# Designs tried in a protein design chat: miniprotein binders against o77086r1339to1564. Part 14

Target 1, 226 residues: o77086r1339to1564
Amino acid sequence: KSLEIAEQMTLLDAELFTKIEIPEVLLFAKDQCEEKSPNLNKFTEHFNKMSYWARSKILRLQDAKEREKHVNKFIKIMKHLRKMNNYNSYLALLSALDSGPIRRLEWQKGITEEVRSFCALIDSSSSFRAYRQALAETNPPCIPYIGLILQDLTFVHVGNQDYLSKGVINFSKRWQQYNIIDNMKRFKKCAYPFRRNERIIRFFDNFKDFMGEEEMWQISEKIKPR

## First folded at step 7 (miniprotein)

Design m59I
Fold by ESMFold2-Fast, scan of step 7:
Structure m59I (fold): chain B 226 residues (1-226), chain A 103 residues (1-103)
Amino acid sequence: as target 1 above (226 residues)
Amino acid sequence: SPELILKFLLEIAKLLIRYARELIEKARELAEKGDLESAIEKLKEAIEILEFAIEWAKIALEIAEETGDEELKREAEELIKEAEKLIEEAKRLIEELKRELEK
C-alpha cells in the first residue's frame, strides 16, 4: 500500500535527519569534507540510493504496461510524501522519474503531465522560488530537501566575507545562516505519529542492489532505441 | 537585532566546541583499542573544528565589545580560551600517539 510505504519512508528519513548535528552542515558548507559529517553523509547517501533504486526498479521491468503501473505507484507514493511534508524523499523519487534514462521512454500523456507538474516545485531557474514558498508555508512535522540547505549554506559561506570592510561586521551573512539553521532546528523538533513497520523500514535501510548510471542508459536504449 | 546574532554566534561556537570534544573522546577510545592512525585523524579533525569555532567566537567578541555587553563578551573570551586549550591538548595527544606508532 502506497500510503504505508510513504509513512515508513518518512519514519526512516526522520530518524536519519534528526541524527544530523548542526556542526555537520556548517562544516560541510565550509570545506565540503565528508569525514567531519558522518550523519549528514548517511542521510544524503540514503537520498541517492532511494533515487537509484526507483530508477532500477522501473528499468528492470520488461513489460511496458508493468513499467507504467510501477511509475503510477511511485506517483501515488510521492503524493502521500508531499502531503506529509517529506520533501526529501519526494524529491528523491522525482529525481528518478525525471532522470534521463526514465524520461526518454514513451509514457502515457497523463504520466508525463503529472511528472512535469511535480518538477515545477523544484524549478531552479528562479532560485527554487516555488519550493522556498512551499517550505515557508509548511508546518512541522517536515523533512526539508537537504541538498538545498547544503547549497544555501555553502553559497552564504563562500559568497560572503565576515567583514564588509575593516572592522565592519557583515550581519547579512549571519542573518542568512541564522535563518537556514533555525528552520532546520524547527523541523528537527517534531516527530511523525506513524506506527513502525519494521519489515518495510528494514528494506529501505538495507537495499543496495541497484544499477549504475551506465547500465541504466544501456537498458533505457534497449527499451527505446535512439 | 545584533543581540540575536550575537547569541546565535555564541551558540554555534559552543556546538562546534562540544562536537570537537566528542571527537577527542572518540580518538582516546580508538587509541585504547590500538587504532592509533584513526585516533590521530580524529584529533586532526577536532583541531580544524576548534579553529572554526574560534572564528565564530571572535566575531561574537567584536559584536559584544561594540554593543557593550560585558556578560556575552566574557562568554566569547571564555569560549576562545577553551577552544585554544583543547587545540593544544589535541596537538599534544597527536605527538604522543605518533611516538607510540613509531614503536
Scores: ipSAE 0.732, ipTM 0.903, lowest interface PAE 1.0, mean pLDDT 89

Design m59M
Fold by ESMFold2-Fast, scan of step 7:
Formats: sequence, C-alpha cells, structure tokens
Structure m59M (fold): chain B 226 residues (1-226), chain A 103 residues (1-103)
Amino acid sequence: as target 1 above (226 residues)
Amino acid sequence: SPELILKFLLEIAKLLIRYARELIEKARELAEKGDLESAIEKLKEAIEILEFAIEWAKMALEIAEETGDEELKREAEELIKEAEKLIEEAKRLIEELKRELEK
C-alpha cells in the first residue's frame, strides 16, 4: 500500500533528519568534508540509496507492462510524500524517475507528462523558485530537501568574505546563514504522528542489492538500444 | 538586526564547542577500546571544529564591542577561552596517544 509505504519512509527520514546537528551542515559548507558530518552523510546517503533502489527496481523488470505498473506505484507514493511535506524522499524518487537510464525508455504519455509536472517543482534553471515558494508556505511537520540547504550554505560560504575589509564584518553573509539555519531548526521541531511498521522501516533502513550507474545504463540500452 | 546576528554567532560558537566536546568523548571511548589511530583522528577533527568555533566567537566579540553589549562581550570571551582550553586538552591527548601507539 502506497500510503503506508510513504508514511514509513517519512518516519525514517524524520528520524535521520532530526539527528543532523547544525554544526554538521556548517562544517560541510566550509570544507565539503563528510568525516566531520556523520549524521548529515547518513541522511544524504539514504537519499541516494532510495533513488538508486527505485531505479534498480524498475530496470530489473523484463516486462514493459510490469515496469509501467511499478512506475505508477512510485508516482502514487510520491503524491503521498508531497501531501505530507516529505520533500526529501519525494525528490529522491523523482530523481530516479527523471534519471537518464529511466527517462530515455518509452513510457505512456500520461506517465511522461506527470513526471515532467513533478520536475517543475525543482527546476534549477529558475534557482528552485517553485520549491522555495512551496517550502515557505509549508507548516511543520516537514522534511526539506537537504541538497538545496547544503548548496545554499556552500554558495554563501564560498561567494562571500567573512569581512568586507579588516574589522568590517560581512553582515549579509551572516544574515543569509541565519535564515537557512533558522528554517532548518523550525522543521526539526515537529514529529509525524504515524504508527510504525518495523518491517517496512527495516527494509528502507537497510537497502541492499541495487545497481551502480554504469550497470543501469547498460541495462537501459538493452531494453531500448540507441 | 546587529543584536540578532550577535546572538546567532554566539549560538553557533556554543553548538560547535558542544559538538567538539562530543568528539573528544568519542575519541576517549575509542582509545579505551584500543583504537588509538581513530581516537587521534577524532581529536584532530575536534581541534579544527574548535578553531572554527573561535572564528564565530571572535566575530561576536567584535560586534559586542561595537554595540557596547558588555554581557554578550563577556559571553564571547568565555566561549573563546573554553574553546582554547579544549584545543590544548585535545593536543595533550593526541601526544599521549601517539606515545602509546609507538609502544
């Protein structure tokens, strides 16, 4: 059941997100060093594993009708994730459906159009305008997309000096950091009220047996040769 | 607001110091289990984090001096001293563990 799966994914995401300490995102923005940010790394790794798991599950199916059924199941899960403000897992699954190996396969027009509409939320050419707008209107509980938080903190750190001149603090840099961190703190406060299903949670907490990028392209090319 | 930024800088310095303290404790646990090399690496990470905390606290100190906020100035000075003491503690522990590793 797509709703229960989305709820359990959200409980796990919330647990991992809440464990991330503010120092970890600042240290990552400063030097891109994963060793100093273990909870952040675990959360980011979980996002990537979710994406790769979804891609692998679709590509391993030999029957085109079965592949379409599974893509539709992921779309249903994504709709539930969006309603419960789990942007992180929503975007992880979207990154899978919009990945090269998956997108290049021939899908029904309805599927292609629906995925395209989902991509509008995270259009980077507009500096994520639609996503930033949606997030600003979102009340907790919410799991934001960690990738954009890290990108914003890194750009603020790299693109701005700590001081405009000797002894003159760059307040604009600090104000931007304050806003990003304050927003993150706001989302960390609220818990989701869902009932735990330990079997489903353990499955998502211990992803096994997914393909690497190269293997996915090879299988995609076998399904639909260039 | 200068006051909001000042409080923010102090909050971040405190969080970084607390994070570094937890790493020092983790290093002590690793050393007790005989993993001296990992313990030394955690202590080195803690020192870098504490140096970063001092950067935030020093910026807070400058703002507090400019705004004349004696209470927050004192808090910034205390955070710098705390971080400096922890750096020296971590450096001492690294040297102790290096000597143990050589044996």
Scores: ipSAE 0.603, ipTM 0.863, lowest interface PAE 1.7, mean pLDDT 87

Design m59Y
Fold by ESMFold2-Fast, scan of step 7:
Structure m59Y (fold): chain B 226 residues (1-226), chain A 103 residues (1-103)
Amino acid sequence: as target 1 above (226 residues)
Amino acid sequence: SPELILKFLLEIAKLLIRYARELIEKARELAEKGDLESAIEKLKEAIEILEFAIEWAKYALEIAEETGDEELKREAEELIKEAEKLIEEAKRLIEELKRELEK
């Protein structure tokens, strides 16, 4: 079940990721404007919806044992996603399990230790060194975390002038842009060899039932008062 | 190294021009269906994208001039001219659609 769910999540992520055109990420980095980047926006929205859906699913469970069982199911799905090099959905689910409303609930030691170990991958220290190293060692097929790609392109764009002096091109800026874009192109080339299950794909392609941030905190505090 | 960056800059300029061409076609379809305001918005987006493409092509032109690559220099010049032509086409369409809206 967990394997099939992870496979179908990955097929949907791959479809959405492949539709993103290189102009969209460059235009977003330049203007931060979503209107010129429709496929990019859909992919980013899917990441956010996945995260909020997972949080809502856990918080709506009335029984502590059922919450623990569902968290373990998410962890099992995440392990499959990581093996498939689907960093996008892996990090979406990790962001849910490591969110304030979820993390503050006292989980069994094993769950807490596993989530903590997963967080090591996305540790922001040294400019996400752990994630960048893992990604560099990853062979296609792969779905990278789009948030870091957008952050990197934006930082390169705003932090570097186009010219070092009048008429002298800043090659460092262009070389950094090349490396980021080339990495994206490399990951877009390989397809995942999974068989489609349209029922599962349609479910994940149409998230319509999740709570907002304030509601999540209220429910979390009701489960475990401060 | 410089040749690789030069080819990359030209590739990006071509992708941006193609992306803008698709937006111009979408604008024409919107105009045919009577959605003139959305058509004008898409044309304005296309112009911004084409101006961005020209920036990339101009950097490629400067590198081609420095390295003496006459073939890629010609390609950069052609891309700039193509983008400029499309900008003028889009501007003419915007003015035409604005006149229709004023009716």
Scores: ipSAE 0.472, ipTM 0.814, lowest interface PAE 2.3, mean pLDDT 86

Design m5F
Fold by ESMFold2-Fast, scan of step 7:
Structure m5F (fold): chain B 226 residues (1-226), chain A 103 residues (1-103)
Amino acid sequence: as target 1 above (226 residues)
Amino acid sequence: SPELFLKFLLEIAKLLIRYARELIEKARELAEKGDLESAIEKLKEAIEILEFAIEWAKLALEIAEETGDEELKREAEELIKEAEKLIEEAKRLIEELKRELEK
């Protein structure tokens, strides 16, 4: 069941997200070095594994009709994730469906149009205005997209000096960091009230069966040669 | 609010110092288990984090000095001293573990 799967994915994402400490996101923004941010790295790695697992699952299917059935199942899961404010897993699955190896294949018009409509949420026009508006209107519980949090903190760190000139503190830099961190704290405080299915959680917490990027392109090109 | 801003800077410095202290404790555990190389790497990470914490605390100190907030100035000074003491402790442990590796 798509709903149960989405709920279990969300419980796991919530556990991983809650473990991230504020120092980790600040250190990552400063150095881009992963060693100092183990919980952040685990959460980001989980996002990437989810995306690659979904791509691999679709590409391994030899029959076009079976690929369509699985894509439709992912779309149903995504709709449930969006309703429960799990932006992180929603975007992980969207990144899979909109990836080069998947997007280039022959899909029914309805599937292509539906994926395109989902991409509206992450439209980069006006600095991700659609996503930022959706997030601002969202009441906890919520799992935000960690990639944008990291991007914003990194841009604030790189683009702003601690001082405007010698002896003049740049308050704007730290207030921007405050707002980003405060928003993250807000979402960390609330728990999802779902009943655990430990078998499903274990599957998503430890899925290792996925292809690398080069293998995905090779398989995609075998399915639909250039 | 300058006071709210100052308290935010101090909160971040405290969180970074606590995070670094946990890494130093983890390094001691690794050293006890005989994983000296990993222990040294964790101590180096802790030093970098503590140096970052000092940056936040120094900003807070400068603001507290300018606004005349004696209590928050004292807190910033204490955080800087705490971080500096932990850096010295971590550096001493690194040298001790390096000598152990050479044996």
Scores: ipSAE 0.425, ipTM 0.788, lowest interface PAE 2.5, mean pLDDT 85

Design m5L
Fold by ESMFold2-Fast, scan of step 7:
Structure m5L (fold): chain B 226 residues (1-226), chain A 103 residues (1-103)
Amino acid sequence: as target 1 above (226 residues)
Amino acid sequence: SPELLLKFLLEIAKLLIRYARELIEKARELAEKGDLESAIEKLKEAIEILEFAIEWAKLALEIAEETGDEELKREAEELIKEAEKLIEEAKRLIEELKRELEK
């Protein structure tokens, strides 16, 4: 059940990721303008909705034992996502489990330790070294974390002039852009061989009835007062 | 290699020009539906994208000139001219739509 859910999430992520055109990530890096990058915006919006949906699912449960059961179900789904190289949904669910409203609740020690181990992958210390190493060792098919691609392209664009001095091209800037774009194209080439379950895909492609940030904090604080 | 980088710069310029053409077509559709303000905004976006494409094509032109690659030099020159023509066409369309909007 958890495997099928992870597979269907991955098929949807792959569809959305493949629709992102190279111009969109370059334009976003250049001016941070959402209007010029509609497919990119849909992909990042899906990431955020997935995270908020998972948080809402957990917080709506009134029984502590039921909350732990659902967190363990999400952990199982995440393990399948990681194994199939779907970093997007993996990190979206991790974002939910490591969110303030969720993380502050008293969890069984094993759950807390497992979530902490997952967070090591996206630790921003040393410029996301752990994630970059994992990605470098990953063979397609793969859905990478778009946030780091955008960050890298933005830093290259903002931190490097087109010319080192008058008439002297900054080749380093262009080679850095080449490497980032070439890696992205590599991951866009390969399809996942999973059988579609349209009911599950439809559900994840149309999230509704999730809580806003303020409501999540109110419920979290009601469960465990500060 | 200089040739690999040159081809990359030209590829990006082509992709940006194609992306801008699609925005110009979207703007024409919006204008036909009577959404003149949105059409103008899409045309302004297309012009910015085309200006960005010219930046990539000009870098490619400089490299092609230094390496003596006449074929890729001509390709870079053609892409610059294509983008400049599209900018001029988009600007003319913006002025036409502004005039209609003011009526």
Scores: ipSAE 0.728, ipTM 0.899, lowest interface PAE 0.9, mean pLDDT 88

Design m5M
Fold by ESMFold2-Fast, scan of step 7:
Structure m5M (fold): chain B 226 residues (1-226), chain A 103 residues (1-103)
Amino acid sequence: as target 1 above (226 residues)
Amino acid sequence: SPELMLKFLLEIAKLLIRYARELIEKARELAEKGDLESAIEKLKEAIEILEFAIEWAKLALEIAEETGDEELKREAEELIKEAEKLIEEAKRLIEELKRELEK
């Protein structure tokens, strides 16, 4: 069941990712305006909705054993996502399990250790070195983490001028952009060979049941008072 | 590789021009449906995108001039002219739609 769910999440992510046009990520990096990047916005919005849906699903469970069971189910889904190189949904679910309202609830030591080990992949203090190495070793098909792509393109745009001096082109800027875009193009052309389950895809394509931040903290504090 | 870089810059300029053309087409469809304000906004977006395309094409032109690649130099010049023509077209359409909106 967990495998099928991960496969369907990946098919939807692949569809949304493939629709993103290269101009959209460059335009977003340049001015961060959503109006010029509609497919990118839909993909990013889906990431956020997935994260908030997972948090809400866990917090709505009134029984501690049921919460633990569902967290373990998400962990199983994440392991399948990682094996099929869907970093985007993997990180969306990780952001849910590592969120304040969820993390503060005391979990079995095994669960806490697994989540902590997943977080090592995206440790930002090392400029995401572990993630970058994993991605470099990854063969398509693959759905990379869009957040880092946008961060890298924005950093390259802001931190590098087009010219080092008058008449001297800054090739480093353009080669960095080339490498990011070339990887994105490479991943976009390879399809996942999974069979579609329209019921599951439709569910993930239309998230309606999730709480806002304030509500999540309120429920978290009811479960485990500060 | 200067040739690889040059081809990359030209590819991005072409993609941006194509993206802007699609926005201009969408703007015409919106105008035909009576949504003049949205049409104007799409045309303004297209102009900004075309200006960005010209930046990429100009960098390609400079590299082509330095490497003596006459074929890719001509391609860069043609892309700049194409983008400039589309900017003029979009500005004309904005002016027409603004006059219609005032009526």
Scores: ipSAE 0.696, ipTM 0.896, lowest interface PAE 1.2, mean pLDDT 87

Design m62M
Fold by ESMFold2-Fast, scan of step 7:
Structure m62M (fold): chain B 226 residues (1-226), chain A 103 residues (1-103)
Amino acid sequence: as target 1 above (226 residues)
Amino acid sequence: SPELILKFLLEIAKLLIRYARELIEKARELAEKGDLESAIEKLKEAIEILEFAIEWAKLALMIAEETGDEELKREAEELIKEAEKLIEEAKRLIEELKRELEK
């Protein structure tokens, strides 16, 4: 069941990721404007919705044993996502399990240790070194984490002038942009051979029933008072 | 290496011009549905994108001139002219839609 869910999540991620046009990421890097980048916005919005949906799913459960059971199900899904190189949904679910409202609850030692080991992949204090290394070793098909692509393109854009001096073109800026975009194009060629389950895909494509941040903290504190 | 970057700059300029053309078409559809304000907004976005495309094409032109690549120089010049024509078209459409809003 966990495998099929991970496969369907990946088919949807691949579809949304493939629709992103190269102009969208360049325009976003230039001015941070969502209006000019609708497919990019939809993809990042889906990442956020997935994360908030997972948090809500866990927090809505009344029984502690059922909450633990569902967290273990998410961990199983994450392991399948990692094996099929779907970093996007993998990181969306990880962001849910490592969120404040979820992390502060009492979990079995094994669960806490496993989530912490997963967090090592996305440690931003090391400039995502572990993630960059994993991605470099990844064979297609693959869905990368779009957030890092946008961060890198934005840093190149704001940190570099078009000219080093009057009449001297800054080739370094353009080589950096070329490499980031070429790598993105490589990943956009990813085609997963999974059989489509429209019921599961429809659910993930249309889910809207999830709690806001404030409500999540209120429920978390009700489950485990400070 | 300069040739690879030159081709990359031209590719990006072409993609930006195509993206802007699609926005101009969406603006026409919005105008036909009576959403003139949104249509004007999309046309303004298209102009900004076309100006961005011209920046990429001008850099390509400079490299082509320096390396003596007459074919890619011609391509860069054609892309700049195409983008400039589209900017003029979008500006004209904005003025037409603004007059309609005032009516």
Scores: ipSAE 0.665, ipTM 0.887, lowest interface PAE 1.2, mean pLDDT 87

Design m62R
Fold by ESMFold2-Fast, scan of step 7:
Structure m62R (fold): chain B 226 residues (1-226), chain A 103 residues (1-103)
Amino acid sequence: as target 1 above (226 residues)
Amino acid sequence: SPELILKFLLEIAKLLIRYARELIEKARELAEKGDLESAIEKLKEAIEILEFAIEWAKLALRIAEETGDEELKREAEELIKEAEKLIEEAKRLIEELKRELEK
């Protein structure tokens, strides 16, 4: 089941990712305005919904053994996502397992160690070196983490002038933008050869039932009081 | 290289102009369906996007002038003119739709 779930999540991610137009990411980096980037917003919203859905599903379980069983299922799904180069959903689920409300609960040592090892990939030290290295070694098909693409484009836009001094063009800014956009184009070209399961895809394309942050902390504290 | 960057800037300007054209077409469809307020908002978005396209095309124009690339210079000039024409057309449509909203 975990393999099929990961495959269907990847087909949905690929569909949403390929609909994103290059103008959308540039307009978002310039103005942070969601209205001009509808496909980008759907993709980013899907990442956030996936993360919050996973947290909510774990926290709603009243039995400790059932919570452990579900966390192990998410870990299995994540391993499949990583093998098929779906960094986006992989990181969405990782952000759920490493969230405060989830992480503070008592887990078996093996689970804690595995989640900690997964976190090494998204370590922000040295400007996400581990993630950037993994991505550089990845052959398409691949779904990159859109959050870092947006962050990089925004930093290039904010941190660099169009001109240096006396009207001299800042080619470094444009070269950085070129490299980011060119990499995005590479990832959009190849399709995944999986068979569609519309029931599973529809479930992930339409989940709205998840807890807010405050509710998650309240439930976490009921499960394990401070 | 400057030539690689010049071509990149022109490509982005073209993509932004195309994106704005699609918004103008969506605005026409909304107006035909009677959603005049949404049509006006789409046209305003298109104008902002076209202004952004002109920024990319103007930078490309300056690089083409510095490198003496007459072909890409003409391309940059044509893209600027196309975007300016679309801005004027979008502004005209906004005024027409505003009149319909009033009476």
Scores: ipSAE 0.615, ipTM 0.866, lowest interface PAE 1.6, mean pLDDT 87

Design m62Y
Fold by ESMFold2-Fast, scan of step 7:
Structure m62Y (fold): chain B 226 residues (1-226), chain A 103 residues (1-103)
Amino acid sequence: as target 1 above (226 residues)
Amino acid sequence: SPELILKFLLEIAKLLIRYARELIEKARELAEKGDLESAIEKLKEAIEILEFAIEWAKLALYIAEETGDEELKREAEELIKEAEKLIEEAKRLIEELKRELEK
């Protein structure tokens, strides 16, 4: 069941996201040190593992019809994730379907059009306007895309001198940092009311079975030779 | 509002000091178990966090001084002193643990 899978993925994402402490986010933004941000690192690693697991699942299928069937299952899961405001896992699966090894394979027109429409959400034009608008209209509970939060926080200024002499620019940066942190705190307060399925959660909490980048390209080229 | 930003900066300094206190506690637990090397590493992390907390508190102090907010100025000064005291405590612990490693 696509719905149940999406719900369990969201419970796991919520647990990992809630464990992230604001000091970890600030430290990562300041010096990019993963060792000082263990829960943040686990959350971002989970995003990457989810993406690579989905790519591997599709590429390991030798039959074209089975590959289409699995892509359609991922699309159904993504639609449920979007409805429950889990942007993080939604974007992890989208990054898989829009990856080079997957995208280069010929898919039915409907699948290609649907994936293309999903990509509109992450259009980077005007500083990710589409995503920011969607997020602003979202009522908790919500799991935001952590990658954009980290990008926004890279402007942490640690110098004390000349703060006011830089005027509105420094004030504006601190105000943006405040709003980002305040929004993270707000999203962390609201729990998802889903019933836990420990079997499914344990599966997603322990990804170990996926291919590396080079293997993915080799398999992709075997399926559709250059 | 400068007052909202000032309160935010102080809140961050407090969170960082709390996080550093937890790292010092973790270091004490590791040292009690005989893992002196990991304990020293946690204490070094705590010192870096506390120095970072002082930077946030000093920014708050600067703004409070410019805006004439005596109450928040006092709070910033107290947080700086607290963090400095914890840094000295962590440094003393590192030296004690290094002596044990040499033993």
Scores: ipSAE 0.013, ipTM 0.441, lowest interface PAE 6.6, mean pLDDT 80

Design m63F
Fold by ESMFold2-Fast, scan of step 7:
Structure m63F (fold): chain B 226 residues (1-226), chain A 103 residues (1-103)
Amino acid sequence: as target 1 above (226 residues)
Amino acid sequence: SPELILKFLLEIAKLLIRYARELIEKARELAEKGDLESAIEKLKEAIEILEFAIEWAKLALEFAEETGDEELKREAEELIKEAEKLIEEAKRLIEELKRELEK
């Protein structure tokens, strides 16, 4: 069941990711304007909805053993997502398990250590070295973490001039942009060979009702008072 | 290689021009449905994107001139002209839709 869920999540992520046009990421890097990047916005919205859905699912459970059971189910799904190179949904679920309202609760040592080990992948120290190394060693098909692509393109755009001096083109700026875009194009070309399960796809394509940030903190504090 | 980067710059200019064309078509569809304000917004977005495409094409033109690649220089010049023509088309459509709004 966990494997099938991960496969269906990956098919949805692949559809949304493939719809993102290269112009959208460049335009977003240039002016941070969401209106010019509709498919990019849908992809990032789906990441956020996935994260908030997972948090809400855990926090709505009244029983500690049921919460632990569901966290373990998410961990199993994450392991399948990592194995199939779906960094997007993997990181969305990780962001949920490592969120303040969830992390502060009393979990079994095994769960806490496993989540902590997963967080090593997204350690931002040394410019996300761990993630970049993992991605470089990844064979397609793959869905990368779009947040880092956007960050890299934005830093290249903002931090580099078009010319090194009057009439001298900044070759390095364009080479950096080329490498980022070329990698994105490479990942967009690969398809996942999974069979569609429309019931599961409809569920993830239309997340129903999840808590806001304030409500999640209130419920977390009721479960484990400060 | 310099040729690889030059081709990359041209590819990006082409992708931006195609993206802007899609916005112009979306604007025509919105106008046909009576959503004139949204149509004007999409046309203004298309103009900004086309101006961005011209920046990439002009950089490609300068690279082609430095490398002496006449074919890629010609392609860069064609892309600049195409984008400029589309900007003119979008501006004319904006004026037409503004006239309809006052009715």
Scores: ipSAE 0.525, ipTM 0.839, lowest interface PAE 2.0, mean pLDDT 86

Design m63L
Fold by ESMFold2-Fast, scan of step 7:
Structure m63L (fold): chain B 226 residues (1-226), chain A 103 residues (1-103)
Amino acid sequence: as target 1 above (226 residues)
Amino acid sequence: SPELILKFLLEIAKLLIRYARELIEKARELAEKGDLESAIEKLKEAIEILEFAIEWAKLALELAEETGDEELKREAEELIKEAEKLIEEAKRLIEELKRELEK
């Protein structure tokens, strides 16, 4: 069921997230070099694969009723992910449902309204205020959205000098880095108490049968011509 | 507080040095298996990471001097020396492996 799927997705996310070492996110922020950040790359790759897998799953279905059934199942999974503070997989699935190829198809009004309400969490207006507020109110265990962590660390690194003047350290830069990293360390400490289902975990750990972006648009346009 | 930031800078320098040490060990393992080119690449990555660690440790050193924290100043100096020593070690290993690769 949807709950067990969400729990297993969360165990896999927690595993991958915990393997990320603090040096990896700092090195990525410094030079954008993926070679120095292997565990970080695995985690971000998993987010992208999850999103693309969900899109492909929906688009492969020939029958409109089956597509609606699967979208509703994803919505149920997302509700469970949100309750267990797995923002990473929650946002991966949301990015799939709100992707162009999926969003443009005709859905029942209820589905469209639910997805729209979920998108409020990731509204980038006011620097992701809604997400940041939700995260600040969240107690561990929690898997945050790594994309925003990387964005914040990169902007802090690029936009600030190490010194305000010769011999005057820029404390604002270091306080921002400290807060981001301390929050990440806090979330890494707490484990989820779920029982492993190796069949489900292996499925999500090895999925790679998904469409590329151009193929998704072609199929979307065949389902509903522009 | 300045003390909290100072400890943070030192912690990051230590984490980067440890991360680089693991890369140097992976490089040695690759060299033992005959993958000299990959070993050299890992050593080059380790050097870049150690140089980054020195940047953090130098900021910590300057802050420790400003705050008069003798213990943390010494810790920062030791981290800089440790990272410099590891850079020299990695450079020597790269040259040794390059010579082996030529054979």
Scores: ipSAE 0.584, ipTM 0.859, lowest interface PAE 1.8, mean pLDDT 87

